# Ledger of designs, part 10: VHH binders against IgGFc-binding protein (FCGBP)

Target 1, 184 residues: IgGFc-binding protein (FCGBP), of Homo sapiens (Human) (q9y6r7r2070to2253)
Amino acid sequence: AECQAWGDPHYVTLDGHRFNFQGTCEYLLSAPCHGPPLGAENFTVTVANEHRGSQAVSYTRSVTLQIYNHSLTLSARWPRKLQVDGVFVTLPFQLDSLLHAHLSGADVVVTTTSGLSLAFDGDSFVRLRVPAAYAGSLCGLCGNYNQDPADDLKAVGGKPAGWQVGGAQGCGECVSKPCPSPCT

## First folded at step 4 (VHH)

Design q02 (from n04 with S27F I28T I31R N58D; framework vhh_enristomig)
Fold by ESMFold2-Fast, scan of step 4:
Structure q02 (fold): chain B 184 residues (1-184), chain A 119 residues (1-119)
Amino acid sequence: as target 1 above (184 residues)
Amino acid sequence: EVQLLESGGGEVQPGGSLRLSCAASGFTFSRYAISWYRQAPGKQREWVSTITSGGETDYAESVKGRFTISRDNAKNTLYLQMSSLRAEDTAVYYCATEGYDFWEAYDYWGQGTLVTVKP
């Protein structure tokens, strides 16, 4: 299944639930809640948002994938670039036989041998593809992947802000003017 | 394994006709746009024609009105009907399917078939 975040931002969970959320902090997009299913790889995907000219909406600033004991970051500040453990790498990139990253038009696409894939266009569109082996085990803005879209956000009381990670230091700033409360 | 195999090339005189074929295997042929390219001696490879999965066609300006691209999805075969051939059409002709299935790029080429237009 595929989870999407685009624009200011609009979300579609792995179960197809649609919602909008205007947070400016760092949020858990997807990760196994209680550890990965037996035999599956552990991972964490987070998204960091910011204001761009308006305090009423937010936009994706960066997306980070933690897998295989490495951190991979894609940022709107550096379109068509990939950072691995904080260092820019040349695309196409391969990490052993486990992970490949390449350019597809405007997108940087990261694909793993576990079947997990992440893409970001360097502006606003994030796509996450998760293997069926993770069904029912996931938490975050992308939902629990249990094939019932009505309950995707219930683990946090139905509030997307409940998936905030990294505290206030993960919150973005207004591009055009100071924000009264960027983390709300 | 994706395979594309061209056939039908040969020698013809100016004004003659040839029909090229490309046999495809290893993918769901009917769902892909497929193209003809050519490479003339001492020149770079150039695009000739494309047919989409829906049957829409497009042609390079140099071959419009003379070449016709078509496909037979039941036979997994692409065709190029060439008429009013000119010396400048002399080239190795390749069939190719290339593009993006968003998550993965695909770029498959055949081995080519030689067309020679001799006076």
Scores: ipSAE 0.000, ipTM 0.211, lowest interface PAE 10.3, mean pLDDT 76

Design q03 (from n04 with S27F I28T I31Y A33S S35D; framework vhh_enristomig)
Fold by ESMFold2-Fast, scan of step 4:
Structure q03 (fold): chain B 184 residues (1-184), chain A 119 residues (1-119)
Amino acid sequence: as target 1 above (184 residues)
Amino acid sequence: EVQLLESGGGEVQPGGSLRLSCAASGFTFSYYSIDWYRQAPGKQREWVSTITSGGETNYAESVKGRFTISRDNAKNTLYLQMSSLRAEDTAVYYCATEGYDFWEAYDYWGQGTLVTVKP
């Protein structure tokens, strides 16, 4: 299944639940809640959001995938580029035989041998594809992947902000000038 | 339409050398990692070597130090320089790449070129 975060941002979970959320901090997009299913790869995907001009809406600033003991970052600050463990790599990129990254139009697309895939257009559209082996085991904004869209935010009481990670340091800064108010 | 065409195979004695080529068309060659695989008679296909779009290389342990993979993006051509050939290197050699329909990867294979190492 596919989870999406697009625009200012609109979310579609792995179970098809749709919601909007204007948080400006870093959030867990998807990860196994209690470790991965047997034979499945462990991973964590986080998104960092920011304001762009308007204080009423937020946009995706960056997406980070942690897998195979590596960290891969895609950002609106460097469109069409990929950082692996903090270092820019040349696309298309392969990590042994486990992971491949390539350009598809504006998107940087990362695919893994486990079937997990992540794409970001460098502006606002994040797409995460998760194989069926993870059904029922996931946490984050993309939901629990249990085929029931009604309970995708149940673990945080229906509040997307409950998936915040990184504390205040994960919150987006004001464009062009330091924000006078802290992220809340 | 993606096409890969291998050439350069032939018969050689142990210790000899051969250079294989793979001519690619139908896609933006410079954007993709390209692989060499081989299949010996009666055995499964095995990976031999990979070269990324940036020129980084990797090799199967059995060929490391003897084979060198390279690419010429201006000519849309992949090469495999084979040295110190052994009877165990006898196989049909294939170049391969993955095509993408955004999310979906499709393997594209050439027809292969036969390398025979005979005493």
Scores: ipSAE 0.000, ipTM 0.246, lowest interface PAE 10.6, mean pLDDT 76

Design q04 (framework vhh_enristomig)
Fold by ESMFold2-Fast, scan of step 4:
Structure q04 (fold): chain B 184 residues (1-184), chain A 118 residues (1-118)
Amino acid sequence: as target 1 above (184 residues)
Amino acid sequence: EVQLLESGGGEVQPGGSLRLSCAASGFTFSIYAISWYRQAPGKQREWVSTITSGGETNYAESVKGRFTISRDNAKNTLYLQMSSLRAEDTAVYYCATEGYDWSAYDYWGQGTLVTVKP
């Protein structure tokens, strides 16, 4: 199962639901809501968006994966580079035997031993692949991975904006909307 | 009111080229991002390419290097230049404007058929 965010940005959830969303704040892309399945990794993926030129559309500015008590950030500000805990690393990169990151064409690809992977081309295309073990346990813009696209966008108000995280960190008018409670 | 009218489809041999056009009317074309989608019989509609109001482009992996999207804001027209066409590119091609918020595309054209014959 793959979730995609691309362009201005268009989203395809893990259950295949398609939608557009022009938010400019940081949003929860995917995370286990009630803890990960037994034996599976706990993780959080967030995406931060911005305007580029036209105010009518937004683009992915950065995507961050939090896993193994580390923060890995990919950004349009530094294509083909990876920050781990705020520090640039050389690619290919390896964190023990748990995850590795490498360049693949235009993409920086981060992969874990369990099969979770995140790719970003440094411009507009984010891909998140999640192992089948997580089926039914996920929240965020990528949906709940339960084979039913109709319930993928359940959030405060029933809209993608309900997955906003990061509080008042410098979103434009989005700051007026409260952030959803983090998944437990 | 709001209209999107595709044209330029037809039959072509493998390896050939076609240029699709989408004429837009009834809205301020220059401020919207607009996309090409396609649908083969019996299959799901799939995204092909997007161009923003600023001219930035993105492409599906299956068409990268073969298709080029462009726009002419003075003529309210979107283009898709297709080269190195394959049998797998046979589909009805649609242009669509993107919605705001969580909405799917707001407006769809009627489509133009592209057939690549072996």
Scores: ipSAE 0.000, ipTM 0.105, lowest interface PAE 15.4, mean pLDDT 72

Design q05 (from n04 with S27F I28T I31R T50E T97K E104S; framework vhh_enristomig)
Fold by ESMFold2-Fast, scan of step 4:
Structure q05 (fold): chain B 184 residues (1-184), chain A 119 residues (1-119)
Amino acid sequence: as target 1 above (184 residues)
Amino acid sequence: EVQLLESGGGEVQPGGSLRLSCAASGFTFSRYAISWYRQAPGKQREWVSEITSGGETNYAESVKGRFTISRDNAKNTLYLQMSSLRAEDTAVYYCAKEGYDFWSAYDYWGQGTLVTVKP
């Protein structure tokens, strides 16, 4: 299944639930809640948002994938570029035959041998594809992947800000202003 | 399975020309966008040019106006006509299939063909 975030930003969870959220901090997009399913790879995807001119809406600043003991970052500051462990790499890129990254139009597309895929257009559109092995085990803005869209934000009382990570230090433009309550 | 076989590389002096070919098999060639990439000694791989299934072409700024990508769907072959070659064009050139489906766009690579520009 596919989770999407686009524009200012609009979200579609892995179960197809649609919602809007204007947070400017860093948020958990997807990760196993209680560790990965037996035999599956562990991973964490986070998204950091910012204001662009208007204080009324937020936009994706960067998205980070942590997998295979590496950190991969895609940023609106550096369109069509990829950082691996803080170092820019040239595309196409392969990491130990476990992960491949390439350009597709404006998007940087990262695919893994485990079936997890992430794409970002360097501006506003994030896509995350998660294999069926993770069904029912996920947390974050992309929902729990249990085929029931009604409960995708239930763990945080229907409030997307409950997936905030990094506390106040995780807030972009809001670091000098009060941020939403920290993630618990 | 997808197979790509590049040919046509060689040694040429600055200002010269070469035509590279890529023979494709294992997929319906006419339905996919195909690209050329290159990798110079000690550098990472860079994109050079792409031709879509509809025949639209795109080029990296460094080769625009000097290289021409084309395809022959009847022969399942991709071409790169290179002119006004420079020392900076010295690299192994790779043919890469980029998928029709956004998520299935794995780059399948050939073994490459070496182009050397020496005075």
Scores: ipSAE 0.005, ipTM 0.252, lowest interface PAE 10.0, mean pLDDT 76

Design q06 (from n04 with A33R T50D; framework vhh_enristomig)
Fold by ESMFold2-Fast, scan of step 4:
Structure q06 (fold): chain B 184 residues (1-184), chain A 119 residues (1-119)
Amino acid sequence: as target 1 above (184 residues)
Amino acid sequence: EVQLLESGGGEVQPGGSLRLSCAASGSIFSIYRISWYRQAPGKQREWVSDITSGGETNYAESVKGRFTISRDNAKNTLYLQMSSLRAEDTAVYYCATEGYDFWEAYDYWGQGTLVTVKP
């Protein structure tokens, strides 16, 4: 299945639920809630959002994938580039036959041998593909992947802000509005 | 997207030489590993040689010492210099590369160029 975040940003969960969310902090996009299914690889995908001129909407600043004990970061601040463990790499890139990254037009696309894939266009569009093995085990803005879009986000009471990670220090300046909190 | 077009095939006698070319378009040629494959009449396709983006070359045992693969990134062209040709080298020769269309990895293939080695 595929989860998407685009523009200011619009989200489509792995179960096809559509919603909008204007947070300016770092949020969990997808990860196994309480550990991966038996035999499946553990991972975490987070997105960091920011304001761009207008305080009414937010945009994706960066997306980070943590997998195989490595951290891969894609950012609007370095379009068409990839950082692995904080170091820029040359594309196309391969990590121990486990993970491959390449350019596709404006997008940097990361694929893994476990079937997980992540893409970011360096501006606003994030795409995440997750294997069916994770069905029902996931948390985050991309939903729980249980094939029922009606209960996506329910784990945090239906509030996207509940997926904030890194606390308030991960937030951009919110000007006249407070940063989202997991407790709201 | 990558498009590949082979040329340079023809008829040659045993012991002769031919140079095949593969012109690539539609994407950045220099970042791809590119390969030559061949398919003899009534046989399955087999790998012949490849060259990495950095210029490292590999060859099938049957052609080592006789064939030389090279690339010209400024011209987006792959070459196969074939020497000491044998009747067993008779085949349609294809160039191929791994390409990407967003999520999907594809093998891009040219249409092939026929090499016939016979008296």
Scores: ipSAE 0.013, ipTM 0.304, lowest interface PAE 8.5, mean pLDDT 74

Design q07 (from n04 with S27F I28T I31Y A33H E56D; framework vhh_enristomig)
Fold by ESMFold2-Fast, scan of step 4:
Structure q07 (fold): chain B 184 residues (1-184), chain A 119 residues (1-119)
Amino acid sequence: as target 1 above (184 residues)
Amino acid sequence: EVQLLESGGGEVQPGGSLRLSCAASGFTFSYYHISWYRQAPGKQREWVSTITSGGDTNYAESVKGRFTISRDNAKNTLYLQMSSLRAEDTAVYYCATEGYDFWEAYDYWGQGTLVTVKP
């Protein structure tokens, strides 16, 4: 199944639940809640959002995938480039036959042998593809992947802001100056 | 299994022309987006041009109007027609696939072909 975040941003969870959320901090997009299912890879995907001109809407600034003890970051600040552990790599990129990264038009696409895939167009569109092995095991803005869209945000009382991770440092308002707390 | 083999590079004077070819095998060529990239001495690889499985073309700003990408699906071959060559075009040129289906792209690169523009 595929989870999407696009534009200002509109979200579609792995179960197909649709919602809009204008938070400007860093948020958990998807990760196993209590560790991965047996035989599956552990991972964490986070998104950092920002304002672009208008204070009424936010946009995805960057998306980070943590997998295989590595951190991979895609950002609107360096379109068509990938950082691995804070260092830019040459695309296409391969990590021990476990993970590939390549360009597809404007998008940087990361694929793994476990079937997990992540893409970002360098502007506003994030796509996350998660294999069925993770069904029912996930937390974050992309939902719990239990094939019932009605309960995708239940763990945070229906409020996407409940998936905020880290401190206010990841908030869009905090990038160029101190961010007031709490970051929305 | 999957192979991309570039050819056609060489030395030319400024203002000259060259045609590069990329012969593909081991996959269904017509299904995939195919691109040209280049890497100049001391620089990162940069994207030059892409042709989609549907035939749409895109170009880096630095080569628009001077380079033309095309494909022959019957021959599993990609081309790059380069004209009005400049010293800045000196690089090793690589063929790479970006996939037909967004998620199913291959990350294969050819061995490259050297283009040298010198007075």
Scores: ipSAE 0.012, ipTM 0.289, lowest interface PAE 8.9, mean pLDDT 76

Design q08 (from n04, 23 letters changed; framework vhh_lunsekimig_d3)
Fold by ESMFold2-Fast, scan of step 4:
Structure q08 (fold): chain B 184 residues (1-184), chain A 119 residues (1-119)
Amino acid sequence: as target 1 above (184 residues)
Amino acid sequence: EVQLVESGGGVVQPGGSLRLSCAASGFTFSIYALYWYRQAAGIERELIASITSGGETNYVDSVKGRFTISRDNSENTMYLQMNSLRAEDTGLYYCATEGYDFWEAYDYWGQGTLVTVSS
């Protein structure tokens, strides 16, 4: 299944639920709520949003994948580039036999041997592909992946803002501005 | 369409030298990592040398100090300079790169070039 965030931004969860959300802080896009299923890797994907020229809508500033004790960041500030643990790497990139990253047109695409994949076009379109092994175990803006789209946001009372991470201080400083880049 | 064509193989005596070439077409050569693999009779194909788009190189221990991988982005060609050749270096040498279709990565291989080290 694929979760999408695009434009100003529009979201499509892993179960196909569609919604819009204009938050300007950092949000949990997807992660196992109570640890991963047996045999599956643990991971966290977060998305940081910003204003661009208008206070009415937000756009993706960066997306970060934490997996295999590494942090991989894709940013609109640096299109077609990938940071691993805060350091830019040359594409295509491979981390042992576990994870591979490459360019596909405008997108930087990160894939893992477990089938988890993340793509960002450096502007506004984030795509997350999650293996079926995670069905029912996930939390975040991408939903719980239980094949019932009606309950994807229920854990936070149906409020997308409930998936905010980084605390209230970060939010205040991100309003009308890009959030600071993560450090190594 | 991705095409890789190896050349430069041949018969050489122990201690001799050969330079292999891999001519590439059908992709933007300069941004891709490139690889040399070796397949000896009865042995699995083994990665022996790599070069990233930025020019960083890596080698298996058995060829370190004897083999040098290089690339010429203006000519879309990768090379393997082989010095101090040993009987164990005998085999088919393949050049390879990775192709991509959005979510999927595919390995692309040349036809191979035979290197025989014998007296």
Scores: ipSAE 0.000, ipTM 0.259, lowest interface PAE 11.3, mean pLDDT 76

Design q09 (from n04 with S27F I28T I31T T50D N58E D101E F102Y E104D A105S; framework vhh_enristomig)
Fold by ESMFold2-Fast, scan of step 4:
Structure q09 (fold): chain B 184 residues (1-184), chain A 119 residues (1-119)
Amino acid sequence: as target 1 above (184 residues)
Amino acid sequence: EVQLLESGGGEVQPGGSLRLSCAASGFTFSTYAISWYRQAPGKQREWVSDITSGGETEYAESVKGRFTISRDNAKNTLYLQMSSLRAEDTAVYYCATEGYEYWDSYDYWGQGTLVTVKP
């Protein structure tokens, strides 16, 4: 299944629920809630948003995948580049036989041997594909992956701002609506 | 209390036009981004369009060039001008806005207005 974030940003969860969210902080996009299913990889994907030019909307600043005890970051500041543990690497990139990263058109695409995939175009479009093995086990903006889109954002912590990670200092200036924390 | 009230739905023939309205109350309308969504019978709710407080607009690919979202802050009203309507545009149309309180967000939805495109 695929979860998408695009534009200012618009979200489509793994179950197909659609919503808009103009948060300017860092948010949990997807991670196992109670640990991964047996035999599946543990991972965390977060997305950080910002204002660009216009202060009326937010845009994706960066997306980070934490997996295999490594941190992989894709950023709008550095299109077509990948940072692994804070260091830029040459594409295509391989981490043993577990993970591969390569360029595909405008996208940097990261794939794992189990079928987890993250792509970012360096501007606004994030795509996360999650294997069926994770069905029903996920939390975050991408939903719980239980094949019921009506329930994706209704649980405690299921509201978009409820998935904020990091402190209030990560929040940008709010123009079109209030921040979940004080705007500064 | 935040309230959103849609109107303007009805029956129309393919190729026709309709203008939907959403009257907002209970919040400072001019400072919020507001969206249109739709839901066809037996289908999931899908995003149609949104407009920021500054008037910037975005559209789902299926409606680009046919629908126009606009707002009138003096009247606290959101509009959706629909043209070149197709049978697949048949749905209940909802307007929605998000509120924030500290770390929590809350979605506010109207009750919807039915649009039926019949040959």
Scores: ipSAE 0.000, ipTM 0.106, lowest interface PAE 17.5, mean pLDDT 72

Design q10 (from n04 with S27F I28T T52W; framework vhh_enristomig)
Fold by ESMFold2-Fast, scan of step 4:
Structure q10 (fold): chain B 184 residues (1-184), chain A 119 residues (1-119)
Amino acid sequence: as target 1 above (184 residues)
Amino acid sequence: EVQLLESGGGEVQPGGSLRLSCAASGFTFSIYAISWYRQAPGKQREWVSTIWSGGETNYAESVKGRFTISRDNAKNTLYLQMSSLRAEDTAVYYCATEGYDFWEAYDYWGQGTLVTVKP
């Protein structure tokens, strides 16, 4: 199943629920809640949002995938490029035999041998594809993947902003919030 | 029907305080970001503040430290607490929610409430 975030941004969860969320901090997009299913990879995907022009709406600034003890970051500030553990790599990229990254049109696409895939167009469109093995085990903005879209947002009191990570330091816009010195 | 209805505007002296309210109906208020905008006479409309579904807030630099945005999800109401008011805060204040509902753009605005700061 596929979870999407696009535009300013619109979300479609793994169960097909549609919603808008204009947060400007870093948010958990998807991760196993109680550890991964037997035989599946553990992972965490987070998105960091920012304002562009209008302060009333936000856009995806970056998407980070943490998997196999590595951090992979895609950013609108570095379109068509991939950072692995903070270092830019040449595409196509391979991490052992476990993970591959390549360009597909405007997208940078990261795929794992288990079928997990993350794509970002460097502007506004994020796609996360999760194998059926993860059904019912996930948390985050992409929902719990239990084939019932009505409960996708309930795990944190039903609020998308409840998935915020990184505290105030995770915010894309710090000028109007009580942020640490680096944000002011 | 999506409706936003502002109230609480009026005349105040410089340095005074005023609380604006925006009553929302016709949508699931608690999951949407809602903003305050204002338009002063002869000026273009400008963004003032936004509060997100989880309670995060952002403010325009001109109002930072003086205005506080808040929401009451049980009452479907947005607030703007304005303090240390200045003559340049004189404007019609609007609440708004804008974005996309997957297939369609939405852009809902209230009719506004006038705030006048007079010595």
Scores: ipSAE 0.000, ipTM 0.127, lowest interface PAE 16.3, mean pLDDT 69

Design q11 (from n04 with S27F I28T T52Y S53R; framework vhh_enristomig)
Fold by ESMFold2-Fast, scan of step 4:
Structure q11 (fold): chain B 184 residues (1-184), chain A 119 residues (1-119)
Amino acid sequence: as target 1 above (184 residues)
Amino acid sequence: EVQLLESGGGEVQPGGSLRLSCAASGFTFSIYAISWYRQAPGKQREWVSTIYRGGETNYAESVKGRFTISRDNAKNTLYLQMSSLRAEDTAVYYCATEGYDFWEAYDYWGQGTLVTVKP
């Protein structure tokens, strides 16, 4: 299943639920809540948002994948480039036989041998594909992947602001709306 | 339903230590940022510390170096280890998770636990 974040930004969860969220901090996009399912890789995907011109809406600044004890960062500030552990790499890139990254049009695409994939167009469109093995084990803006589209984000587990990672230092400017606590 | 239940408060001498706990239920604890606040007699409520989903922490300047916030996601429990306690730390301590989601603001608080620092 695929989770998307696009535009100013609009989100589509792994279960197909749609919502908008104008946060300007760093948020958990997806990760196993209490460790990965048996035989599955552990990972964390976070997304950092910012204002661009209008303070009423936010846009994706960067997306970071932590997997195999490495950190991979894609950013709107360096389109078509990838940082691995804070260092720019030449695309296409291969990490052992576990992970491959390449350019596909405007997108930088990262794929793993376990079937996890992350893509970012360097502007506003993030796509995350997660193998079915993770169904029911995930948390974050992409939802719990329980394969039940009747779940809604009014439930306690679906609160977008609650998935903030980092402190106030991870937040962009909050002018049109108050920063979600604990940003303030 | 969402519940936060604090415990561990009590009386302690200046320079002493206490450990507060906050048991959470009714939500997926591990994905939320959770905070400690306190309210001293006759004063406004003040923020003490926050721990985020990723394990990062922030502290108010008045408690930095003396208090340590931690979480145990397997037990759905938040902790505040308090050391070098001072008379000014006397307050009711609350755990809280607050913010807003796509549909509305949320603001969940526990009932509080009293900490008294006196000779």
Scores: ipSAE 0.000, ipTM 0.138, lowest interface PAE 16.6, mean pLDDT 72

Design q12 (from n04 with S27F I28T T97R G99S W103S; framework vhh_enristomig)
Fold by ESMFold2-Fast, scan of step 4:
Order: C-alpha cells, then structure tokens, then sequence
Structure q12 (fold): chain B 184 residues (1-184), chain A 119 residues (1-119)
C-alpha cells in the first residue's frame, strides 16, 4: 500500500482516503502506534511543511525517516541529496545491507530489505510504501492501514493537525524563503 | 526551467472587467497551487488569490466577490476574472508558483501584466 503527499499538499492515505491539509509544522506521517507487529521493523516518518510565498497553502520542506537508530532526511533545500544522521552521503548509499538509497528520476528513494520504501522528489511529492505486515498498526497522516478509509483520521477527531509532533519549531514560519508579511 | 507568462492587462474604466491569463511551462502545473499577486506603484507586493491543485480557491478580502480565480490543467493556464474594477486595483499583476530555491529569496514569478483603472 502506498501513502502520498504532493503539491500544496494533497494526502492519500494507505487505505485510499483523500484529504488536503495546510499545516506548517512538523507532522507524523506514519509510525506504529503501539510498537511494530512481530518481526516487523520499527520506524517513524515525519514531514515538515512550510509556506513558500502564499500563506493560503503549505508545501513539504523535508521528510525524515527514523529507522535502525538512524535518522535519514530528504529536503527540498537540497534536491537529490540524502542526509544520514545530519551528514550528507554519496548516492547510491548502503546501510549494513539493511537499507539502500538511490536516485530514480527526480526522486531519492530509500528502501529497506523488508520492503518499506520512502521517496521524495526534492520539491513536493512524498511517497511511502509500507508492507502488509503493518496493517491495522499505524498512526499518522497516512492513516491506520486497516482497509477502511472512513476511520483514517479517527484518532485525532478528523483533524490532521492533531498529528503535529515536536514543539512549535517552524510552525507558522517561512523558514526556507521569505514570505509576504505577515507569515500566518 | 519554470516559466510563467502573464497576459490580458490593459486600461479599463472603473466598474469594468478584465480577464488575466498566466501560461505555465517547465513543471507539472496540475499538482501545484498557483497564485496571483499584485504590486501598485510605491507599494509592497500583495497577495490577491490562490487556487490549489484540487480547485479550492482563496481570496484577499479586498477582492472577494469581485475576482474569480480558475485554472485549466489541460492548457497549463491560470486565469483571473476581474469585475467591478476600482482605481485601487491599478497594479502590475504577477503569477507565482510557490517553489523552493535556497539560492534565491523569492519564488518563481512571471514578468507581470499591467492593469490600469482610469479614474
């Protein structure tokens, strides 16, 4: 199953629910709510959004994958680049045969041996593919992966902003580009 | 290479109408929100309207009910239908895609099209 965030941004959950959300903070995109299923990898994917001029819409600033005690970050600030634990690496990249990252067209694609895959085009399009083993165990903007799109935002009362993580870091800021005053 | 080309500006009487167009190339138009901004002589550039990739529209309070933003994804073209024009609407109108470029302070902007409302 694939979860997508694209453009200004549009979201398609792992169960196929479609919604729009214009938040400018960091949000949980996907992670196991109460630990991973038996034999599955534990991971956390977060997305940081920002304004880029218009205060009416937001765009993806960066996406971060936490896995194997490492942090992998893809950013619109540096297209076609990957940071591992804050350090740029050369592509293609291998992490102990557990994970590899490579360029595919405009995308940087990170794939684990178990089939978890994250892609970002350095501009707006994030794609997350999650193995079926996680069905029913996930939280975040990508939904719970239980084959029922109607309940994908149930945990936050139907409000995507409920998946905000971290503090007010970057919330309402135009951190990558100046925006017309005021930044809302 | 992202390019935006505005057209349709001109001189009009108060209460008149104009239709602005913005032709986009060099990116996948359909997946981006595109905005109209304007800059009057001696004033700062101000936001006018945005249309999301899904067709959701937003307007500055000063133009609500008078201006209508729309898009044609098959033609990669953005429109601004302006009615009940006022002297205060005199400005150069810019089409903008909100793209990220770390080396520059501002997004991709078009060259602009001048709208003059003759008092």
Amino acid sequence: as target 1 above (184 residues)
Amino acid sequence: EVQLLESGGGEVQPGGSLRLSCAASGFTFSIYAISWYRQAPGKQREWVSTITSGGETNYAESVKGRFTISRDNAKNTLYLQMSSLRAEDTAVYYCARESYDFSEAYDYWGQGTLVTVKP
Scores: ipSAE 0.000, ipTM 0.211, lowest interface PAE 14.3, mean pLDDT 73

